# VHH binders against q9xw16, part 151

Target 1, 132 residues: q9xw16
Amino acid sequence: MSGWNAYIDTMTAAAPSIKRCAIVGAADGSVWARTEADNVFKASEEELKTFVALFNDVTQVPAKGADIEGVHYVVPRTEESLIFGKKENTGFFAVKTKSAVLIAVYEGPNEVAAQVRKAVESMQTYLNNAGY
Key: E = the ipSAE of ESMFold2; O = the ipSAE of OpenDDE; V2 = 0.75 times the mean of E and O plus 0.25 times the DockQ between their complexes.

## First folded at step 12 (VHH)

Design yb17 (framework vhh_6fv0_2; at its last look DockQ between E and O 0.79; V2 from the best seeds 0.72)
Fold by ESMFold2, look of step 12:
Structure yb17 (fold): chain B 132 residues (1-132), chain A 119 residues (1-119)
Amino acid sequence: as target 1 above (132 residues)
Amino acid sequence: QVQLQESGGGLVQPGGSLRLSCAASGFTFSDYWMYWVRQAPEKGLEWVSTINTGGGSTYYKDSVKGRFTVSRDNAKNTLYLQMNSLKPEDAAQYYCARPLPPPRGSDYRGQGTQVTVSS
């Protein structure tokens, strides 16, 4: 197990509605760690490269949405380092750090989204403070 | 150089308790989230718990939640794992770890301490 896998386990423990998540390189979308086994995070390298590039200008993302794991999500709004998307009973939050993008895909109504956001933002803050 | 030293393992009966300690040096301990992992013979490393820098947030693998408590004393550079209601499946070598390796590297961890659960 790489050291980044413990953070996958920590995020899924922090917000149980997270079904799949990954930590990927912000420059190229390379996978540093992801959920595996029964809940594998399935995004391709090319999809992730396109996805992380959305952070180059988050203001353009609501007009086009975002794709993760072959699923198209509506992106209602963004923040400087945060993109979230919704599709029916599922959604995602993605946050950018200095070196990485954290992606969490969850299931549940909008009422659980705050827990997912808090989990990924807590990790974002820690990684940024540590220089990642 | 990062150094981590686990202690406090031993032999206990099912239902018993142990308190593990991890002495840290060579880095600013209070700046890092820390975690416990364990490894049984012929198995891979299994995440057990994580604690944030100040100790205000703790996280546990489902199978230990309610039985194990992670804590830290930043003044002593020490991480702890209180293990209650121990079960045979908890028997393993336990390691503390600092979780921020390079993207393709391994976490820093100590030599581990053995927990054995038997009659």
Scores: ipSAE 0.529, ipTM 0.795, lowest interface PAE 1.9, mean pLDDT 88
Fold by OpenDDE, look of step 12:
Structure yb17 (fold): chain B 132 residues (1-132), chain A 119 residues (1-119)
Amino acid sequence: as target 1 above (132 residues)
Amino acid sequence: QVQLQESGGGLVQPGGSLRLSCAASGFTFSDYWMYWVRQAPEKGLEWVSTINTGGGSTYYKDSVKGRFTVSRDNAKNTLYLQMNSLKPEDAAQYYCARPLPPPRGSDYRGQGTQVTVSS
C-alpha cells in the first residue's frame, strides 16, 4: 500500500456511496492509487490519458460527455477544475489539483452526490495547499 | 529529515484500551494530513484512520469506527490514536504516516509500535 492509497481509503470513508476511485497524474493519467480488491477501479491507462486531457478545455465536455471504465456519462456542466457526470443511479466526480486528478465513481440516489463532491473537493483543497 | 516515532503500544486483554502517540519532526506537522496504518502478521499494510490538518475532520476504517479516535496536537507535533474496546484482530504493528509524492516512495512512517491483544 502506498501513501496515496491512504487517500483513496480516506475518500471512500468520507463518502460511503463511492464505489471506486483513483488518483492519477494530471499530465498523463498515470495511476498513483486506486481502489482495489472487490472494487477495483478499472479504467485503462489510455482512457485515463484521454480523461485527464478533458481538463485542458472543460467547456467542451458537456457536449460530449465523459467516459470512465468504459461507461459513458452525461456531463451536465463543468468547472475549471471539476468534471462530474451522471448515468442512471451512478455518477462520478473528478477534480484536478496542481499535479493530480481525483476520480470518484459513486452509486446511489442524487442525494448522495453532495457528499461525494464534498469528499473529493476537501481532498483537492488539501492536496493543492500541500503542493500536489 | 522527516522523522516519525510511534509509542504507546503494549499487551492488553480483549476489551482493553491503549493510547498511541506519534512524535513528528523535520517538517511542518500542522500542514499535513496524517494517518495511522497497521500491519498484522502475514497481512499487508492496512489503513486505519486519517485526520486533517486542524483535526476537525477524521476518518476511520469501518472495523474501528466507534472504538478508535484519532486526534492531534499541532503545538506538540504529536498525533494520537485512542484505541478502546480492543479486539484480537486489532493486534498489529501500528505506524503513523505521511504520504510521499510519486515516484519517490510510499510514505514516511516510523518504526511502529506493537499492539498485542490476548486473553
Scores: ipSAE 0.861, ipTM 0.921, lowest interface PAE 0.5, mean pLDDT 95
ESMFold2 (binder alone), look of step 12: mean pLDDT 84; pTM 0.843

Design yb18 (framework vhh_6fv0_2; at its last look DockQ between E and O 0.72; V2 from the best seeds 0.73)
Fold by OpenDDE, look of step 12:
Structure yb18 (fold): chain B 132 residues (1-132), chain A 119 residues (1-119)
Amino acid sequence: as target 1 above (132 residues)
Amino acid sequence: QVQLQESGGGLVQPGGSLRLSCAASGFTFSSYWMYWVRQAPEKGLEWVSTINTGGGSTYYKDSVKGRFTVSRDNAKNTLYLQMNSLKPEDAAQYYCARPLPPPRSGDYRGQGTQVTVSS
């Protein structure tokens, strides 16, 4: 088990509504870890490269939305290190650390979003404190 | 040098209980999320539980929720796993683990402690 896989397991345990999750390099979108088996995170490296680049200027993202796994999400707003989107009963949270982007795709009513955000932000905080 | 040493394993009947311990050294224990993982024969390593040693938040694999409890004593640099209502499918070598940061893969683990569940 890789260290990153352990982090994936932690986030998915913290928020059961998370269906797919990935940890990718902030610089190039390279996949460091992802959910597998029945819940494979399927975003391509090319797509992820584009996605992580959104963090270079998050102010433009709400006007354009964001694409993950070939799905287009509406992005209501952004923060400096946070991008989140919605589509029907699904959504995603993406947070940026010093060197990584954590992406969690979830399914459920709006009420589950808070738990998903907390899960990824908790991991964000841990990794940042660790220097990553 | 980072060192982890697990103990407390043994043979129990289904429905029995065990308490595992992990003595950690070579790092500040309270600064890390610590993990319990296990490996059953002919199976891969699987995550069991996690604790934020600083804040105390805990997380569990679904199959062990309500039966296992992870805890820690930061003063003793010791991690615990209370295992109740043990099932045969819980039988495995149990490890205390600290994941390695990027770009490295893997984790720090001890030699593990064997848990056997048999009637």
Scores: ipSAE 0.600, ipTM 0.816, lowest interface PAE 0.9, mean pLDDT 93
Fold by ESMFold2, look of step 12:
Structure yb18 (fold): chain B 132 residues (1-132), chain A 119 residues (1-119)
Amino acid sequence: as target 1 above (132 residues)
Amino acid sequence: QVQLQESGGGLVQPGGSLRLSCAASGFTFSSYWMYWVRQAPEKGLEWVSTINTGGGSTYYKDSVKGRFTVSRDNAKNTLYLQMNSLKPEDAAQYYCARPLPPPRSGDYRGQGTQVTVSS
């Protein structure tokens, strides 16, 4: 596996409800790392480019929702650097750093969402402080 | 230049212990999450453990939880892996690492240190 995949493994260990996740470039959606094997994160380059552009104006996202891996999510709320999406018993948290977007797709009831958010925000804070 | 140097490997019987060290230079060690990966002969790299910048959060592959402890001494620019209750499946070349800057794939890591578990 590539070096950034160690950070993928770290996030999935921090929040076991994360089923798929990725670290992608904020400017172009290029994949730095993703979950692989039986839990492949399957977003295309074009889909990821569209997805990361949502952070250019997060206030527009709740009205239209967000797509990742060909799945449409409603977006109940956003913050300047965070998008939360929900569909049935699944959801995602996405957070933006200076250079990256972290995407974590989880399954389970809303009770696990806080753990997922904490895992991605811990990495977000680190990457920002390290200059990413 | 970023430099990482692993040491402390050796031959141990099942159930034994080893402590690995990793000397870091050429970057601000205390600003990075560091990790251990390992590779058995003819196998892929396997993530083992990660530690955050201050050492307050540690993360482990399930198969090593409770047996391995990652730690760091930021004043000495050194990363450690305490390995207890070693099993034959733990035999591998061990590397300390951090990622290369994107878009590059891979890690900064040293030559590694060999852990051999046999009786």
Scores: ipSAE 0.858, ipTM 0.932, lowest interface PAE 0.5, mean pLDDT 92
ESMFold2 (binder alone), look of step 12: mean pLDDT 86; pTM 0.860

Design yb2 (framework vhh_6fv0_2; at its last look DockQ between E and O 0.89; V2 from the best seeds 0.83)
Fold by ESMFold2, look of step 12:
Structure yb2 (fold): chain B 132 residues (1-132), chain A 119 residues (1-119)
Amino acid sequence: as target 1 above (132 residues)
Amino acid sequence: QVQLQESGGGLVQPGGSLRLSCAASGFTFSDYWMYWVRQAPEKGLEWVSTIDTGGGSTYYKDSVKGRFTVSRDNAKNTLYLQMNSLKPEDAAQYYCARPLPPPRSGDYRGQGTQVTVSS
C-alpha cells in the first residue's frame, strides 16, 4: 500500500543517508507509515508512545537521552518541535507536527545530518500547513 | 469528493517517451504534495515520484532519476509525469495519488493509466 508510505519513500529519496524512518501519531505513537522490508523500522507502539511524549518537554531530553528501536542516543540538541539524537556514526532527527512525529534514522558524518534535518523539516512544514 | 484521473498511457518501444497527466478535482490541489505510484502485473504498488505544493522540490525513485520528470500546473489542477528513455521494467499501471487521512491506509487515486513497453 502506498498512502503515507509514499511520504516515507519521499524522505528517504530526499536524504539517502536516511536508513529507516517513520511517521507516527503525536498523541500515542501509532504508526501511520514506516520503512519496511530490508530496512524495517523496528520500534514497538509502546516504545513510540514513550518517544513521542518526549515532545511534552523537550528541555528535559538532553539530560536523559532518547531511546528508539532499542537503541540509546545522546541528545545534544532540541528545539520546541525537534529532537536530534546521536550515537557513534548514526543519529536521528525527529520533528513534531500538529498530529504527527516524523522520525528519520540516518548514518554518516555531520555533513549529511543537515540534509536529513532539511528533509524532515520540509515534510513537517507541509504537514502542519495541511492540518496534520 | 476527491477525484483523480490519469491519462496518457500507451504502447511504446524501449527508448521511447510518454507524458502522463492527472486531472484533480474536489480538493485544493495546490495545498498538497502529490505523488505517482505504479503497479506491474503480479507486483505491489511502487512509489515513483513526489512533487511538493509549488513544484519547487521533486523526488524520484533511483531507477527513474534522469529519465522521468514530475511537474504540476496548479492553475489547471493537473499533475504530469514526463517519461523518457522508457525501459521494459517501467511497464505498469500508473496512478496519481495523495494519502488517505490516518488511521486509514492507502491513498486517493484514480483508475490509473497503462504504460506498456515492448519491442
Scores: ipSAE 0.853, ipTM 0.930, lowest interface PAE 0.5, mean pLDDT 92
Fold by OpenDDE, look of step 12:
Structure yb2 (fold): chain B 132 residues (1-132), chain A 119 residues (1-119)
Amino acid sequence: as target 1 above (132 residues)
Amino acid sequence: QVQLQESGGGLVQPGGSLRLSCAASGFTFSDYWMYWVRQAPEKGLEWVSTIDTGGGSTYYKDSVKGRFTVSRDNAKNTLYLQMNSLKPEDAAQYYCARPLPPPRSGDYRGQGTQVTVSS
């Protein structure tokens, strides 16, 4: 187990509605850690490369949506370092740090979204402060 | 040099308690989230708990929730794990850890401390 896998476990513990998540390099979408076993995060390297590039210009993302693991999500809005999407009873939160992108895919009613956001943003804040 | 040294392990009966300690040095302890991991025989390393820099937020593996409590004393550069209501499945080598920086994989960990739970 890598140390970054522990952060994956931490995020999933913080928000039980998270089904899959990953920590990837912000520059190239390389996977640093991801959920495995029964909840494998299945996004390809190529897909992740495209996804992380969305942060270069988040203003265009709501018009186009975002794809993760071959699933298309509607993106209601974006922030400079935040992209989130929805599809039926599922969604994702993606936050950018200095060097990484944290992606969490969740399942549940809209009420669980706040907890998922808090989980990834807490990790975002820590990693930024730690220089990552 | 980053150093972590775990202690406090031992042999206890099911339902017993242990308090693990981790002495940290060689880095600014208060700047890092810390976590506990464990490895049982013939099993892989598994995450147990995480604590943020100030101790305001703690996270736990489901199987230890309500039984384990992580805490820290930044003035003493020490991490703790209070383990109550111990079960046989908790038996493992316990490590305190922080992740290695990219692109390296793995953790800074100590030599660990052995926890044995047996009647």
Scores: ipSAE 0.754, ipTM 0.878, lowest interface PAE 0.7, mean pLDDT 94
ESMFold2 (binder alone), look of step 12: mean pLDDT 86; pTM 0.855

Design yb3 (framework vhh_6fv0_2; at its last look DockQ between E and O 0.88; V2 from the best seeds 0.87)
Fold by ESMFold2, look of step 12:
Structure yb3 (fold): chain B 132 residues (1-132), chain A 119 residues (1-119)
Amino acid sequence: as target 1 above (132 residues)
Amino acid sequence: QVQLQESGGGLVQPGGSLRLSCAASGFTFSDYWMYWVRQAPEKGLEWVSTINTGGSSTYYKDSVKGRFTVSRDNAKNTLYLQMNSLKPEDAAQYYCARPLPPPRSGDYRGQGTQVTVSS
């Protein structure tokens, strides 16, 4: 399906280490688009609602960690609009825009993490500039 | 009122080339990442390529990488897709697009332009 899913396809092409990702509403975690088929992004609506609310005060997140897709991640540090988490050889980057949260779950060593961060931040910058 | 109009399709033989154009109006074209999608008969829409606002970053579906080149001319409000080494599986209606605002699903896109690749 096209629409916002074209941006999912764009991010997975930009950073092949991304295994699953989603674009969700910042206010309520409603799914605008996500990876599907064999790599379905499995987070529930309840989990996404809790996840996006972390951006209401990112300073509290390192003490708690973050859960997505039923997996608990350590969050070493945050930035005003960025949360990233680590668990073993996997991790996630999540960035907030005016209206959305972009979530990318990746696998691989820290070398690939920079590629994932660049992909989500490029989209973050664009969405903010476009009014999203 | 967002308007997109694709052109440049046609009939080519395998290995041939076509250049598609997309004329944009009714929005600030240079502010948006634009993408090409395609639809073969009895199939869903398939993402082909995306280009960022300035044209400095381009992204491709694996099956077209190295054969297709997306570009844009922001002064002319025009998006392009250069298609080389065309294969029968590339035959489809091609659309340039951007997403509808949430909560609506789908895209702003034009009528499309048909690419046919004969054996």
Scores: ipSAE 0.850, ipTM 0.927, lowest interface PAE 0.5, mean pLDDT 92
Fold by OpenDDE, look of step 12:
Parts: C-alpha cells; sequence; structure tokens
Structure yb3 (fold): chain B 132 residues (1-132), chain A 119 residues (1-119)
C-alpha cells in the first residue's frame, strides 16, 4: 500500500459514487496511486500522459472531449485547474494541483456530481497548501 | 526528522473500547491531513480513517463507521482514534501515518500499537 493510496481511500469514502480514482503526476501522468482490486483504475500511463497535458490548455477541451480508461466523455466546460466530463449516468472530475492531477470517475444520477466535485476539490486545496 | 509514535493498544474483549494516541514531531503537524492504518496478521496494510488539518472533516472505512472516531489536538501534536464496540476483526497493529513524497511509496509512521480483541 502506497501512502497515497490512503488518499484514494479517503476520496472514495468522501463520495461513495466514485467507482475509480487515481492520483497521477501532473507533468507526465505517472501513477502515484489508484483504486485497485474490484475497482481498478485502468487508464494506461500513455493515456494519462495525454490526459494531464489537457491542462496545458483547458480552453480546447470542451470542443474535443476527454478520454479516460478508453471511454470518451463530453466536457461541458473547463476551469483553469478543473476538467469534468459526462457520459450517460457516469462522469469524471479531474483537478490539478501544483504537481498532481486527481481523477475521480463516478456513476450515478447528476445529483451525485456535486459530492464528487467537493471530494476532489477538498483534497486539491489541501495538497496545494501542502506543496503538492 | 519526522517521528510518529503510537500508543494505547491492548487486549480487550469483543464490545470493548480502546483509545489510541499518536505523538507527532519533526514537522508542522497542523499542516497535514493524518490517517490511521492497520495491519492484521497475514494481511496487508489497510486504511482505517483520515482527518483533515483542522479536524472538521473525518473519513472512515465502511467497516469501522459508527464505531471509530478520529480526532486531533494540534496544540499537542497528537492524533487520536477512539475505538468502540471492538470486534475480533479489528485486531491489528495500528499506525498513524502520512505519505512519503513521491516517488517514494511508503508512509511516515511509527512502530505501531497492538490491538487484540479476544473473548
Amino acid sequence: as target 1 above (132 residues)
Amino acid sequence: QVQLQESGGGLVQPGGSLRLSCAASGFTFSDYWMYWVRQAPEKGLEWVSTINTGGSSTYYKDSVKGRFTVSRDNAKNTLYLQMNSLKPEDAAQYYCARPLPPPRSGDYRGQGTQVTVSS
């Protein structure tokens, strides 16, 4: 167990609708931690490298969408350090810190999205303050 | 040097209670989320609970929800875990921890404190 896996567990505890999540390096998409066992986060490092690069210019992402785990998501809008997508009853939130990207994939009605966002943004704020 | 020292473990009967403490030094304790992990014999390390810097947000493993309470006293650089209604499956070595910075994968944690639950 990586120490960062505790933060994975923390996010999943904060938002039960999160099915899979990962903490990756913002520079290269390297995986620091991810959900395992029955809920393995399956994005490859190659895919993650492409994904984290989206944060270099988030303004282009809504026109293109975003791919995670081989699934294409519509991205309604972006913020400087936030990318979120939707597909049917699923979606994702990705937030960027100083050195990391937190990704949470969730399943459920639209109402659960707020809780997922809160979970990842809470950790985003903490990690930023902690220098990560 | 980051140091963590757990205490408060012991032997209790099922349904009993224990209160674990963790003394922290060598870093600004109040700047970090802290968490508890445990390791039972022949099992891997598992996450138990997390608490944010000010203690206003707490998170728990499903199996301990309603029974365990994490808290902290930043003035004393101390983390706590109140364990009520203990079950045999809670028996483990308990550690307080924070993650090592990447690329390292481990935790800062102490030697742990043993919790045994037996009738």
Scores: ipSAE 0.878, ipTM 0.932, lowest interface PAE 0.5, mean pLDDT 95
ESMFold2 (binder alone), look of step 12: mean pLDDT 86; pTM 0.855

Design yb4 (framework vhh_6fv0_2; at its last look DockQ between E and O 0.89; V2 from the best seeds 0.86)
Fold by OpenDDE, look of step 12:
Structure yb4 (fold): chain B 132 residues (1-132), chain A 119 residues (1-119)
Amino acid sequence: as target 1 above (132 residues)
Amino acid sequence: QVQLQESGGGLVQPGGSLRLSCAASGFTFSDYWMYWVRQAPEKGLEWVSTINTGGGSTYYKDSVKGRFTVSRDNAKNTLYLQMNSLKPEDAAQYYCARPLPPPKSGDYRGQGTQVTVSS
C-alpha cells in the first residue's frame, strides 16, 4: 500500500459517489496512487500526460472537452486549478496542487457533484498547505 | 527525525473497547492530516481512518463506521483511535501514519500496537 493510497481511500470515503480516483504528478501525469481492485482507475500514462497538460491553459478546455479512461467528457467551464466534466450520469473533478493533480470520477445525479467537489478541493487545500 | 509511537493495544472480547494512542515527534504534527492503518495476519496493509489538521473532518473505512472514532490533540502531538464494539475481524497490528513524500511510496509509522479480539 502506497502512503498516498490512504488519501485515495479518504477521498472515496468523503464522497461515496466517487467510483475511481487517482493522484498523479502535475508535471508528467505519473501515477502516485489510484483506486484499485474492483474500481481500478484505468487512465493510461499517455492519457494522463495529456490530461495534466490541460492545466497549462484551462481556457481552451471547454471548447475541446477532456478525456479520462478513454471516455470523453463535456467540460462546461474551468477554473485556474479546476477542471470538471460531465457525461450523462457520470462526471469527474480534477484539481491541481503545487505538484499533483487529483482526479475523481463519479457516478450519480447532478446533486452528488457538490460532495465530490468538496472532497477533492478539501484535499487540494491541505496538500497545497503541506507543500505538495 | 519523524517518529511515531503507537500504544493502547491489547486483548479484548468481541464487543469490547480499546483506545489507541499515537505519540508524534520530529515534525509539526498540527500541519498534517494523520491516518490509521492496520495489518492483519496474512493480509495487506489497509486504511482505517483519516483526520484533518484541526480534527473537524474525519473519515472512516465502511466496516468501522459508527464503531471507531479518530481524534487528535495537537497540543500534545497525539493521535487517538477509540475502538468500540470490536469484532474478531478488527484484530490487527494498528499503525498511525503519514505518507512519505514522492517518489517514495511508504508511510511514516511506528512499530504499531497489537489488537487482538477473541472470545
Scores: ipSAE 0.849, ipTM 0.917, lowest interface PAE 0.5, mean pLDDT 95
Fold by ESMFold2, look of step 12:
Structure yb4 (fold): chain B 132 residues (1-132), chain A 119 residues (1-119)
Amino acid sequence: as target 1 above (132 residues)
Amino acid sequence: QVQLQESGGGLVQPGGSLRLSCAASGFTFSDYWMYWVRQAPEKGLEWVSTINTGGGSTYYKDSVKGRFTVSRDNAKNTLYLQMNSLKPEDAAQYYCARPLPPPKSGDYRGQGTQVTVSS
């Protein structure tokens, strides 16, 4: 699968600790691309619609946490266009662009998390500059 | 209209080298991350490599890492793929590409260029 899946492959190559990721529409959570095969990103359309709506007010998210793939994460940190979630030795970074939300689910300690953040933010910056 | 045209394919022996080129027009080439994909007969499209807008960051499928080098010349609107140490498994039609606008699932790509690796 080419198209937006090439950008999924790019992010997983940039940060190997990413186990699953997706690019979804910011308005409705529709899947533009996701990891497939052995590491299928398994979030339902209803879950993704709820998840992307968190970006409508990120300041409310730390109090309630966030759910992805049926897993509940505590959210110790948000920024204007970024949500960071943690659960045990796993976590996620999600970033919003003009039209999309990039979601990367990873495994590993804090040192690995920085690489994941850098990968999604590089793509975020590009997509914003390209008008997405 | 977005146009991409690949060239530089051919027949090489295992261990040989080829340099693919991709001429771009109809869009601001320097504004986009570009990628190479390939397709062997009766197989799906497979991502090979990506390069960011300025060429400072490059990304590779594990099986080609260390053998292939992606580059770009934004002044010439041209993308390149240097392919060294070619293996039979690298034989495919190679395309340069960027994604179609969402929600479409495909990409803009050219006709491709054939790479054949034989004994």
Scores: ipSAE 0.841, ipTM 0.926, lowest interface PAE 0.5, mean pLDDT 92
ESMFold2 (binder alone), look of step 12: mean pLDDT 86; pTM 0.857

Design yb5 (framework vhh_6fv0_2; at its last look DockQ between E and O 0.82; V2 from the best seeds 0.84)
Fold by OpenDDE, look of step 12:
Structure yb5 (fold): chain B 132 residues (1-132), chain A 119 residues (1-119)
Amino acid sequence: as target 1 above (132 residues)
Amino acid sequence: QVQLQESGGGLVQPGGSLRLSCAASGFTFSDYWMYWVRQAPEKGLEWVSTINTGGGSTYYKDSVKGRFTVSRDNAKNTLYLQMNSLKPEDAAQYYCARPLPPPRGGDYRGQGTQVTVSS
């Protein structure tokens, strides 16, 4: 593992409902780090390239939804640097920093979503302040 | 130049305690989340704990929860890891670290400090 993998581990520790997560480049969707082993984040680079591009115009995302790991999620709403989606008892939170996108896929009831959001937004704030 | 120097390791019996320290220099320590990692013989590097800039939020590997406590003193540019109820499986070289950005990757970390747990 490396430094960015430590941040992956940190997010999963912050919210146990997170099953898979990744840190990718905001410009091209290149993978900086991802969950591995039993919980491999499986999104392809092509998919991630498309996904990170959603942040160029988040206003269109609720109408179309978002795809992660070949799974289509309904996106109720977006914010300038936040995209979140839902599918049954699963969902994702994606936040954009200056240079990265943090993606967390979680499983559980709606009540766990708040903790997942807090986890990724906390790291978002830190990374932004740190220049990332 | 970024420098990290770990200390405080040693040999303890199962159930014993150690307190690791990490002296940081060459960067604004208080601006960075810091983390501990460890590497046991013939095993890969594994994450142990993370602490945010102010120390108000801490995160732990499941296997060390309730036994390890990470803390920091930003005035002293020092990171700590209090290790209680040590187990043989905790034996490893311990490093404090912060990440290097892509494309370089990797970590800033010191030479590490050895923790041995044996009866």
Scores: ipSAE 0.871, ipTM 0.928, lowest interface PAE 0.5, mean pLDDT 95
Fold by ESMFold2, look of step 12:
Structure yb5 (fold): chain B 132 residues (1-132), chain A 119 residues (1-119)
Amino acid sequence: as target 1 above (132 residues)
Amino acid sequence: QVQLQESGGGLVQPGGSLRLSCAASGFTFSDYWMYWVRQAPEKGLEWVSTINTGGGSTYYKDSVKGRFTVSRDNAKNTLYLQMNSLKPEDAAQYYCARPLPPPRGGDYRGQGTQVTVSS
């Protein structure tokens, strides 16, 4: 696996609590890269299109929650370019760049959530600066 | 056009060291996270290491942590991989790379440089 999947490998190395993640197009949810093989990120194209559209107005998301991989998450908070979802001891962080949405699904307590957020935000900053 | 040229491979005994270099041109090298991938015969490409734009953050596949060090010199448009304590399982063609434009799969990479580890 090469190409944008090297950045998937980079994020999972940066935060080992990430169980699945993806980089998708912000306009249409098209997959640039995702966790594959034994731990596939299983969101459909239709689901991803709906998911990335949540960033059109993040203020509406806490009232509705968010679905990814057929799992419904409560969304206790959002920020301008960030959605944080929770379900039991799992969660996700999703961040938007100019052209992409980075999605990381993790397991573990609050301490690992900060590491996951830092990993996705580091790549968010890079992609924005590189024009993505 | 994007060009990457790897060098520094060779034959080394187990436990030995090699330093790989990658000369970059045709793009603003300092704007990109760069990575090394490798391919052994009849195997797929395997991610080895990534370095951020300034070199302040480095990331490694677990099996090479503590043995390999990725670095870059942005003034020379050059990426490096210092490989210490080499093992037979590290033998492969090594490529430096960056991704093709999204959403297209694959990467820009050179012809690679061969690392052979045998006694």
Scores: ipSAE 0.829, ipTM 0.920, lowest interface PAE 0.6, mean pLDDT 92
ESMFold2 (binder alone), look of step 12: mean pLDDT 86; pTM 0.852

